# Miniprotein binders against q53ft3: the designs that were tried, part 129

Target 1, 195 residues: q53ft3
Amino acid sequence: MFGCLVAGRLVQTAAQQVAEDKFVFDLPDYESINHVVVFMLGTIPFPEGMGGSVYFSYPDSNGMPVWQLLGFVTNGKPSAIFKISGLKSGEGSQHPFGAMNIVRTPSVAQIGISVELLDSMAQQTPVGNAAVSSVDSFTQFTQKMLDNFYNFASSFAVSQAQMTPSPSEMFIPANVVLKWYENFQRRLAQNPLFW
Short names: E, the ipSAE of ESMFold2; O, the ipSAE of OpenDDE; V2, 0.75 times the mean of E and O plus 0.25 times the DockQ between their complexes.

## First folded at step 13 (miniprotein)

Design H24 (at its last look DockQ between E and O 0.01; V2 from the best seeds 0.00; counts 0 for: pae O 11.9 > 1.5, placed apart)
Fold by OpenDDE base, look of step 13:
Structure H24 (fold): chain B 195 residues (1-195), chain A 83 residues (1-83)
Amino acid sequence: as target 1 above (195 residues)
Amino acid sequence: SPIQEEFEKLMERAEYHFEWAEKHYELGDKEYALLFFEFAARIFRKAAELAKKNNDPESYKEAIEYAEEAQKYAEEIQKELEK
């Protein structure tokens, strides 16, 4: 249902479902992460009148998890970018994950998504520093993400002569990926918030 | 060894992409040339990483040198495309 993306890292599409309405992504080496993208995969929409509250958890000085509300995703806004750098100074907020025994390591932060009523979400206030601070930062993050994807995909590129028949696999020509990348960059340059 | 075999496969693939890039460049398909030089560079770097993990400095050096060469050509073509 959800994906999580960090620039320079592989996309995560397999959230741990810790409850019927709660999903968790692990973020190892979270101190090096500036931004996180949370998005819907498009496979399963939110039920009518519901959305997702996105939380970030990091260990405090005592090693206890501190949960903070980053923001929201909805059917109308299926993706969001959050700045998680600098959140260490913030206070924890009320969160739906507190009673859950989530296995964690000290070096791993977590993104938690709680499926909630939109009306309930409207009453919640995200932490102020969770928003992307600038268009430039957003652009840089997006560029790094795209570069990571391009690098990853290109590492598997093979020529027609090198292809091994695999009926179960679909293949995309490299030029299609390139064209998409170029078009995306162009659009990003014209309007960093085109999506 | 399995690691050495994997290294050789990566090197062979990268070399093929490199050669294909050259052909595309000769044909005037600069975008494709760029793409495949980049592919070559990336795969050479993967080979280098594998060599490093295998404690093979000679193979590492070879792969890195080819990666740098491929990257250089990619950068040159990129500059041409920006004119």
Scores: ipSAE 0.005, ipTM 0.230, lowest interface PAE 11.9, mean pLDDT 80
Fold by ESMFold2, look of step 13:
Structure H24 (fold): chain B 195 residues (1-195), chain A 83 residues (1-83)
Amino acid sequence: as target 1 above (195 residues)
Amino acid sequence: SPIQEEFEKLMERAEYHFEWAEKHYELGDKEYALLFFEFAARIFRKAAELAKKNNDPESYKEAIEYAEEAQKYAEEIQKELEK
């Protein structure tokens, strides 16, 4: 099984299995989505010599799904971040989801994962602009997560004069959070893959 | 000929993967760089096999040299990931 994550939304871990080797996640309100993370849950690796081709589908002007190959996940690359903001008007590619040509609600896109032989995956070419990179998307996603956490935690900051007694409650000094944030940002800027 | 056209398509696809692998490596995505170098090597070797069956030693040499280059990059990246 696989997981699918969009910033600001709940993680999806229960893909719809549409065939023995094909899995789908629905993405409602897809026009507001810029990046999608696809990952393996870790309990069921791909068989030797196999991997996953990852596709994005959006409805065209007639409401028909248009499938595009985003890239791959494998046992050696078990998670990937894909930028989809520039793919919502591209032409479709050849794809293994024949049944997924069924008309869908115009505002719902899909992520499809097809388990295939590595030899078959090698014959495929991801669509989109040649400048698209999963590392750049990973860095942007991680920066947004860091900003969100820092802003959230900071909204609860109080001075010692504002504190009320609460003997069953644990407290963390605000400067610890700030130092963590600054150190993480520095390390991420130097090496986005340090963790 | 149809066989020569198939050979050229395989070489073009392998070259695309090779260039994509180089881009990912330069951007720091070593795992994807490794994957795409391995894909390139697989397709170059398929092209070499086709050239051998067609008794075309010049095309065979070209394809196998590119396959070996892609495989060498993949092996170097694998060693970097094991550290």
Scores: ipSAE 0.303, ipTM 0.743, lowest interface PAE 3.4, mean pLDDT 78
ESMFold2 (binder alone), look of step 13: mean pLDDT 88; pTM 0.872

Design H25 (at its last look DockQ between E and O 0.50; V2 from the best seeds 0.00; counts 0 for: pae E 5.1 > 1.5)
Fold by ESMFold2, look of step 13:
Structure H25 (fold): chain B 195 residues (1-195), chain A 83 residues (1-83)
Amino acid sequence: as target 1 above (195 residues)
Amino acid sequence: SPIQEEFEKLMERAEFYFEWAEKYYEYGDKEYALLYFEFAARIFRKAAELAKKNNDPESYKEAKEYAEEAQKYAEEIQKELEK
């Protein structure tokens, strides 16, 4: 139902379901993470009148989870970017994850998503430090995604002398990837919302 | 009174959403602005209901005005998203 993405890491699409309406993603080495993207996979929308409250949990000095409400995801806002770098010493929020969250190690944090009625979500207050500008964050995320794609595709480059004919397999010249990368970077710098 | 305290808490929460909805709109995040104006309107309406039950017409008018203002902004933004 949900995905969780941290820049420079593989996307997570297999949340741990800890209740019918509660989902959790583990974030190892959370102290190196500044932003997280939470999004809907598009396979199962929220029921009408419902949405998702998104929480960040980290272990305090005693190893106990401290939960903070980051914000929300809904059918009308199916993805959101949250800043977590400033939250690791903040005051905890009231939250619905009581005994369902068992902290295993001090270096692993969690993203929790609780499916709730919109009226219930409105009665909560997100922490103020989680807000980000969507334009600035979009540009940074898009740049990281472009770098990742270029490096990945380039790692498979071969010369024509190294190619084995394969009629069932399609190939793309490496120069096409480079041209696309350069063109996209230029257009993004001129207008981050060009598509 | 306990009802007055509950009213004040609802107004504070609704004002939080209203203020951040305006900021998200300024940032260009119309989807979050819409969501937060809708949340503000819902909470202001709940506050107005409490003020009506408590026979407080001045608080009722205040909460109702804010609820209507938040709803108007939400509807305007929704129209912008639909073109």
Scores: ipSAE 0.192, ipTM 0.666, lowest interface PAE 5.1, mean pLDDT 77
Fold by OpenDDE base, look of step 13:
Structure H25 (fold): chain B 195 residues (1-195), chain A 83 residues (1-83)
Amino acid sequence: as target 1 above (195 residues)
Amino acid sequence: SPIQEEFEKLMERAEFYFEWAEKYYEYGDKEYALLYFEFAARIFRKAAELAKKNNDPESYKEAKEYAEEAQKYAEEIQKELEK
């Protein structure tokens, strides 16, 4: 349902589902990460009246996870960019991920997505510094992300002759990825903050 | 009163969303602006209903007016996104 993208890293499309309504991505070496993109894969929309609350978790000085609400994704806003580099000193907020004692290595942070009612989401307050404020940094980040995704997807490209039937796997034609990439670039050129 | 405190908290939250919606719109993120105006409208409506239950017509009027304003902005942005 969700993907997570960090500049210069492989796209994550397999979130760990920790509950029916909760998904988690691991972010190794989180101290080097400035921005994270969270996006819907487009396979499964949110149910009507629902969206996703996006949380960031990092270990505090005692090694305990500190969760902060970054923002939201919805069917109408299927992707968002969050700045996480300045969140290290923030106080933890109430979070839906409870005492998930995920044995965290000190260098690994997490992105958590909680599927919730829009009314419940509206009652939460995201951290103010998580929003990307600079168009230039955003554009550069987005371009790097797109290139990374394209390269990643292309690395799995096989010819039809090389395909083996696998009924348990879904395949995306390379031309679909290319069209997506081209459309994304066009939209980015028109409005760097379209997403 | 506890009800008045709750009303004030709702108004503060709605105002936060409203301000962020404006900011996102200025940045060019219309989708996020839309979302936050919708949130603002929802919370202002909740505040209005609370004021109504508390027999506070002045607070009701204020919250309702802000809710209508937020909803108007949301609708305008929605129209822009459909173009």
Scores: ipSAE 0.381, ipTM 0.761, lowest interface PAE 1.3, mean pLDDT 82
ESMFold2 (binder alone), look of step 13: mean pLDDT 90; pTM 0.896

Design H26 (at its last look DockQ between E and O 0.01; V2 from the best seeds 0.00; counts 0 for: pae O 11.0 > 1.5, placed apart)
Fold by OpenDDE base, look of step 13:
Structure H26 (fold): chain B 195 residues (1-195), chain A 104 residues (1-104)
Amino acid sequence: as target 1 above (195 residues)
Amino acid sequence: SPIQEEFEKLMEEARRYMERAEYHFEWAEKYYELGDKEYALLFFEFAARIYRKAAELFEKAAELAKKNNDPESYKKAIEYAEEAMEYAEEAQKYAEEIQKELEK
């Protein structure tokens, strides 16, 4: 149902389901992580009127988990980018994962997703510095992605003069689009904020 | 003249292909340096194809110049066609070398 992406690491698509409505990803060596992308796999949508509250946990000085609300994912917003580098210290908030007996190692943090009612989610306040995805960020990403695509694809475009007598029309082989997509995904995996 | 206009059009079009081919060639080198041989191969192959297209267009331009009794334009177009073909051959050689490496 959910995926988790950290720059320079393999994509995690197998969350541990710790309850009917709760999923957890382990993040080893969390101190080196600046950003995390949480996304829906697209296989199973949220039920009507429900979404996911995304939490981050790290061990405190006593080894006890400190949970903080990062933000939300929904059917309408199936992905989000969170900055966690500044959240590795501080006070925890109330969280739905309190009853979880999770064996933790000092270097492992967790991303928790709790499936909740949208109305309930609307009443929650994420930590201020966690959500990096804004309308502006989305617009910038979209523009850069499109520019990258256009620049790449157009470089491979062939005129009809190569295919048909009409030189006015340009063609881009379908394989070029695939190669761009693969390359874009690779770069995204290396750095989710490469743009 | 209509012939001169067509000549200039072909020369400009060929120039655009040269620029595109150069772009692919440069990226092919970068990908190779990064160890991404599959992409390097792809970009060298495209560079070669595009350079050949440029050469073809320059040759067409040269033919027009010849018909128009313009030896200077003819010479220029032929020189550019030869240059394009040289770059095409270079790109093709790199592509072939990488292909051999990938087959090992």
Scores: ipSAE 0.000, ipTM 0.221, lowest interface PAE 11.0, mean pLDDT 78
Fold by ESMFold2, look of step 13:
Structure H26 (fold): chain B 195 residues (1-195), chain A 104 residues (1-104)
Amino acid sequence: as target 1 above (195 residues)
Amino acid sequence: SPIQEEFEKLMEEARRYMERAEYHFEWAEKYYELGDKEYALLFFEFAARIYRKAAELFEKAAELAKKNNDPESYKKAIEYAEEAMEYAEEAQKYAEEIQKELEK
């Protein structure tokens, strides 16, 4: 029904179902994770009038689990990106998972999804800024990718006086890379979704 | 008295719902400005639902004030119920406008 994705890791599509209406994904090495994506696989939609409340759990300084509401997924918003880096030191929130006997390793965080009525979801308040705009996240990723490429390519720049003859190598003037970089940034600033 | 105690409890609960609805409304506006129209729509709809819930609680409090022969408390509760419904309608209007944008 649900998937969970962290950059650089295999997607998880087999949630641990801990109740009829509750699903859990394990997040090992959680302290290295900044964002998670929670999404519906598309195989089973929520029943009419229902959606999913998404929670994050991590151990506190005493090793006890701390649960925080990240936000929601619904048939009309079937995927969302959540920032979890700031939550690792945050205050716990009201949650439906406290009574569940969930198998847990002390160094592993969890994503919990509770299928609930929309009216119940509306009464809940996510921790501030946990849900990240997909447009803003795409723009930030794209800008970082552009900066990385420009810095890498620029590290190989040489002046004409410094060039060593090499018949097997082709060279491009550095200003071509700069022109491309500037044009791409302008297009991205004009329309972050031009891709 | 038991009726007055229940009145005060309902008024406090309704005020908490008003604050929660305002929180959702403010975040809906922020999500809209960030371009996440789907979350903006969801949060405006949540705000409308919670404002309507607050109005129901204020109306129940008004009924208790009437039973307690307290016309000043009755008037106050009714005014809050009407305010909550006005905000619910405003949130619903924003949601409808965003829905039209998503359908284009």
Scores: ipSAE 0.355, ipTM 0.725, lowest interface PAE 3.2, mean pLDDT 78
ESMFold2 (binder alone), look of step 13: mean pLDDT 91; pTM 0.918

Design H3 (at its last look DockQ between E and O 0.72; V2 from the best seeds 0.00; counts 0 for: pae E 4.0 > 1.5)
Fold by ESMFold2, look of step 13:
Structure H3 (fold): chain B 195 residues (1-195), chain A 83 residues (1-83)
Amino acid sequence: as target 1 above (195 residues)
Amino acid sequence: SPIQEEFEKLMERAEYYFEWAEKYYELGDKEYALLYFEFAARIFRKAAELAKKNNDPESYKEAIEYAEEAQKYAEEIQKELEK
């Protein structure tokens, strides 16, 4: 349903589903991460009137983890870039993950997506939004990341006759990746700061 | 009073979304602008309902006018996205 991408890392497309409406991605070595991209895979849209609240949690060896609202993804905004560098540790708001039994490694940060009613999402305020940034460097990074993702994913394209199971690898139809790439690139060309 | 405090919090949250919706629109992120205008309209209408229950017609008028403005912007942006 969801993907999570960090520059220089493999895309994650297999979120840990911790509840019917809640999904988690692990982010090891979180201190080296400045931005994350959260996106919908396009195979399962949100039900009408619903969307996804996206949270970030630092690992904590003591006490309850604090989940910070980064922002949202919806059927109308299926991909968003969130800045996680510079977030204050211990700064948080009301969130749906705090009482849940979520499996995690103490040294690993997490991205959580909670499928909620749009009215419930509107009751929250994200702890940070993207600031206006220079088109040059951010747009250039985003374009190179998009090209790298497409080229890497497409290098695993196989015909039906070539397909063999691999326990360490996942397969996706190449058309899904191409459609996402085409849509993203078209939007970026229209407005380099569409995020 | 608790009701006045809740009204003020709703208005502040809705104004936050309204202002960020304008920023996202200027940056060309029409999809986020639309989402945030819709959020603003929802919260302003909740504030208006609270003001109505509190017999405060001046606050009601203020909140509903902002809600209608946010909704108008959202409808205009939706039309732009459908083209």
Scores: ipSAE 0.266, ipTM 0.708, lowest interface PAE 4.0, mean pLDDT 75
Fold by OpenDDE base, look of step 13:
Structure H3 (fold): chain B 195 residues (1-195), chain A 83 residues (1-83)
Amino acid sequence: as target 1 above (195 residues)
Amino acid sequence: SPIQEEFEKLMERAEYYFEWAEKYYELGDKEYALLYFEFAARIFRKAAELAKKNNDPESYKEAIEYAEEAQKYAEEIQKELEK
């Protein structure tokens, strides 16, 4: 249902589903990460009246996880960019992931997505510094992310002659990826915050 | 009173969402602006209902007026997104 992108890193499309309504991505070497993009894969929409609360977790000085609400994703806002580099000094908020014993290494942070009612989401307050406020920084990040994704996807491209039938796998033609990339670049040039 | 305190907290939260919505709109993120205006409207309505239960017509009126304003902005943005 969800994907996670870090500039210069591989796209994560396989979230760990830790509950029926909760998904987690691991972010190794989180100290080097400035921004994270969370997006819906487009395969499964949120049910009517529901969305996703996006949380960030990092270990505190005692090694205990500190969870902070970054923001939200919805069917109407299927992707969002969050700045996480300045969150290390923040206080933890109430979070839906507290009861989960997720084995963490000191260098690994987590992105958690909780599927919730919009009414419930409206009662939560994201951290103020998680929103990307710089259009220029956002544009640069997005471009790097796009290039990374394109490179990643293209690395798996095979000719039809090289394909082995696998009924359990779905295939995307390379031209579709290219078209997506071109369309995304065009939209980005028109409005850096179109998504 | 505990009810008045809760009302004030709701109003503060809704105002925060409203300000964020404006900020996101200025940044060009219309989808997020829409979301936060909708959140603001929801919370203002919740505050209004609380004021109503507390027999405070002035607070009710204030909260409803803000809710209507937030809803108006949300609707305007929605129309922009549909073009």
Scores: ipSAE 0.212, ipTM 0.659, lowest interface PAE 2.0, mean pLDDT 81
ESMFold2 (binder alone), look of step 13: mean pLDDT 90; pTM 0.892

Design H4 (at its last look DockQ between E and O 0.37; V2 from the best seeds 0.00; counts 0 for: pae E 1.9 > 1.5)
Fold by OpenDDE base, look of step 13:
Structure H4 (fold): chain B 195 residues (1-195), chain A 83 residues (1-83)
Amino acid sequence: as target 1 above (195 residues)
Amino acid sequence: SPIQEEFEKLMERAEYHFEWAEKYYELGDKEYALLYFEFAARIFRKAAELAKKNNDPESYKEAIEYAEEAQKYAEEIQKELEK
């Protein structure tokens, strides 16, 4: 249902589902990460009247997880970029992930997505410093991320002659990915915040 | 009173959403601006309902006016996104 992208890293499309309405991505070496993109895969929309609250978790000085609300994703806003650099000094907020026994290493942060009612989401206040403040930085990040994703996806491209029948797997033609890339790049050039 | 405190908290939250909606709009993120204006409107309406229950017509009027303003902006942005 969700994907997570970090510039210069492999795209994550397999979130750990820790509950029916909760998904988690691990972010190794989180101290080197400035921005994270959370996006819907487009396979399953949110039910009517629902969206996703996006949280970031990092270990505090005592090794305890500190969760902060970054923002939201919805059917109308299926992707968002969050600045996670500098959040280390913030206080933790109430979060829906408190009961999770997640084995954490000191260098690994987490992105948590909680599927919630829009009315419930409206009652929450994201941390202000998680918002992208610069269009230029956003554009640069997005371009790097886009290139990374394209390179990643293209690395799995095979010819029909090389394909092995696998009825349990879905295949996407490489030209579809290319068209998506081109369209995305075009839209990005027209409006860096189109998505 | 506890009710008045709750009302003030709701108003503060709605104002927070409203301000961020404006910021996102200025940044060019119309989709997020829309979302936050919608959130603001929802919470302002909630505040208004609370004021009504508390027989506070002044607070009710204030909250409703802000709710209508937030809704207006949301509708305008929605129209922009449909072009």
Scores: ipSAE 0.551, ipTM 0.839, lowest interface PAE 0.9, mean pLDDT 85
Fold by ESMFold2-Fast, scan of step 16:
Structure H4 (fold): chain B 195 residues (1-195), chain A 83 residues (1-83)
Amino acid sequence: as target 1 above (195 residues)
Amino acid sequence: SPIQEEFEKLMERAEYHFEWAEKYYELGDKEYALLYFEFAARIFRKAAELAKKNNDPESYKEAIEYAEEAQKYAEEIQKELEK
């Protein structure tokens, strides 16, 4: 029903169902994450009068899980971008046993989605930090995606002199990719919401 | 009274939703603006019911007027999204 995307990582589309109305995505190495996109897959809508409350969980200084409400997804708003970097606990304390060779498993945060009545969702207010940066988050994420795409595509470029005819192979001129990239960058700078 | 404290908390919660709806609308996120105005209207109406139960007509009138305002904005945005 749901998907979760972090820039530079494989998209997750298979949430773990932990209760009848609750779904979880694991976020390993969460301290490297600034933004998370949560979205509905579009195949199964919420029942009428229902939506999803989106939570983020991280360990506090005592190792106890802390859940914070980031926002909502609904049939009318099936995707949202959340900034989580401001919500993370401070830098962890140095361990007294730092001189030992200890195998440390990276900490794992979670995105939780709770399917709730809209009336119930209205009783809660998301944390302000997560809501403040939706446009900026989208702009930053989109710029990184464009850069990654352009670099990836350019890595396959070959000169005319290096080409060998192939009946089934299609080629796209590198300058067409560059023109699209430049045009999209310009449009994004003029209006981040043109999409 | 405990009912008066609950009324004030509901009004505060609805006001937060209303303010965020306005911010989302200004940012061009009409879907979230609609959702948050609908949330504001729901909670303002809940506050109005508490005021009615507490026999406080002034608080009732205040809450219901805000609920109607939030609902009106939600309806306007819904029409914009249907275009």
Scores: ipSAE 0.451, ipTM 0.819, lowest interface PAE 2.4, mean pLDDT 75
Fold by ESMFold2, look of step 13:
Structure H4 (fold): chain B 195 residues (1-195), chain A 83 residues (1-83)
Amino acid sequence: as target 1 above (195 residues)
Amino acid sequence: SPIQEEFEKLMERAEYHFEWAEKYYELGDKEYALLYFEFAARIFRKAAELAKKNNDPESYKEAIEYAEEAQKYAEEIQKELEK
């Protein structure tokens, strides 16, 4: 019914069902994860009047899970990206003495999906620092790809004085690549899904 | 009083959803904007029902007016998604 995706990891499509209305994905080494995508596989929609509350949890020092509401997925919003990187470390400060020579132990966290009535979901408020638009993440990814391509292509630029004559090869002026970059970037800002 | 405190908490929660709905709309996430306006309307209506049970017509009117506003935005966004 659900999938869970982390960049650089194999997509998970077989949630562990821990109750009739609750599904869980394990996230090993969650401290290295910044974002997670939760989505409906599309084969089974939510029943009418229901949706999914999406939670993030990690085992506390007592072994009990601490669940934080990230947001929702519904038939009308079947895919969402959630930021998890700052949920417990949002202060940005570390104790300087405690950071010295500390061996880090891998941590396992969980993404939980609870199938609930929309009325029940509406009574909950997600943690604010987890809010991410899929449009924002798509825009950020495509901007990074755009920058990477331009930087790569421009790294091979030479002037005409530096060019080795090669009549069997075709060449493209560097200005054409720059113009394409500027046009693409402008169009992406106007409509992130134009392509 | 406990009932007035509960009413105020419902109104705050609905306003939080309403604010996020506006943010998602400005970001172009019309699906989340629609969802959060619908959530806001649902919670404003729950606040109105509480005010009605408490025989508080001033609070009832306030909550219903906000619920209708949220519902109107949701209906407008739904029409945009259907085009």
Scores: ipSAE 0.522, ipTM 0.834, lowest interface PAE 1.9, mean pLDDT 76
ESMFold2 (binder alone), look of step 13: mean pLDDT 90; pTM 0.893

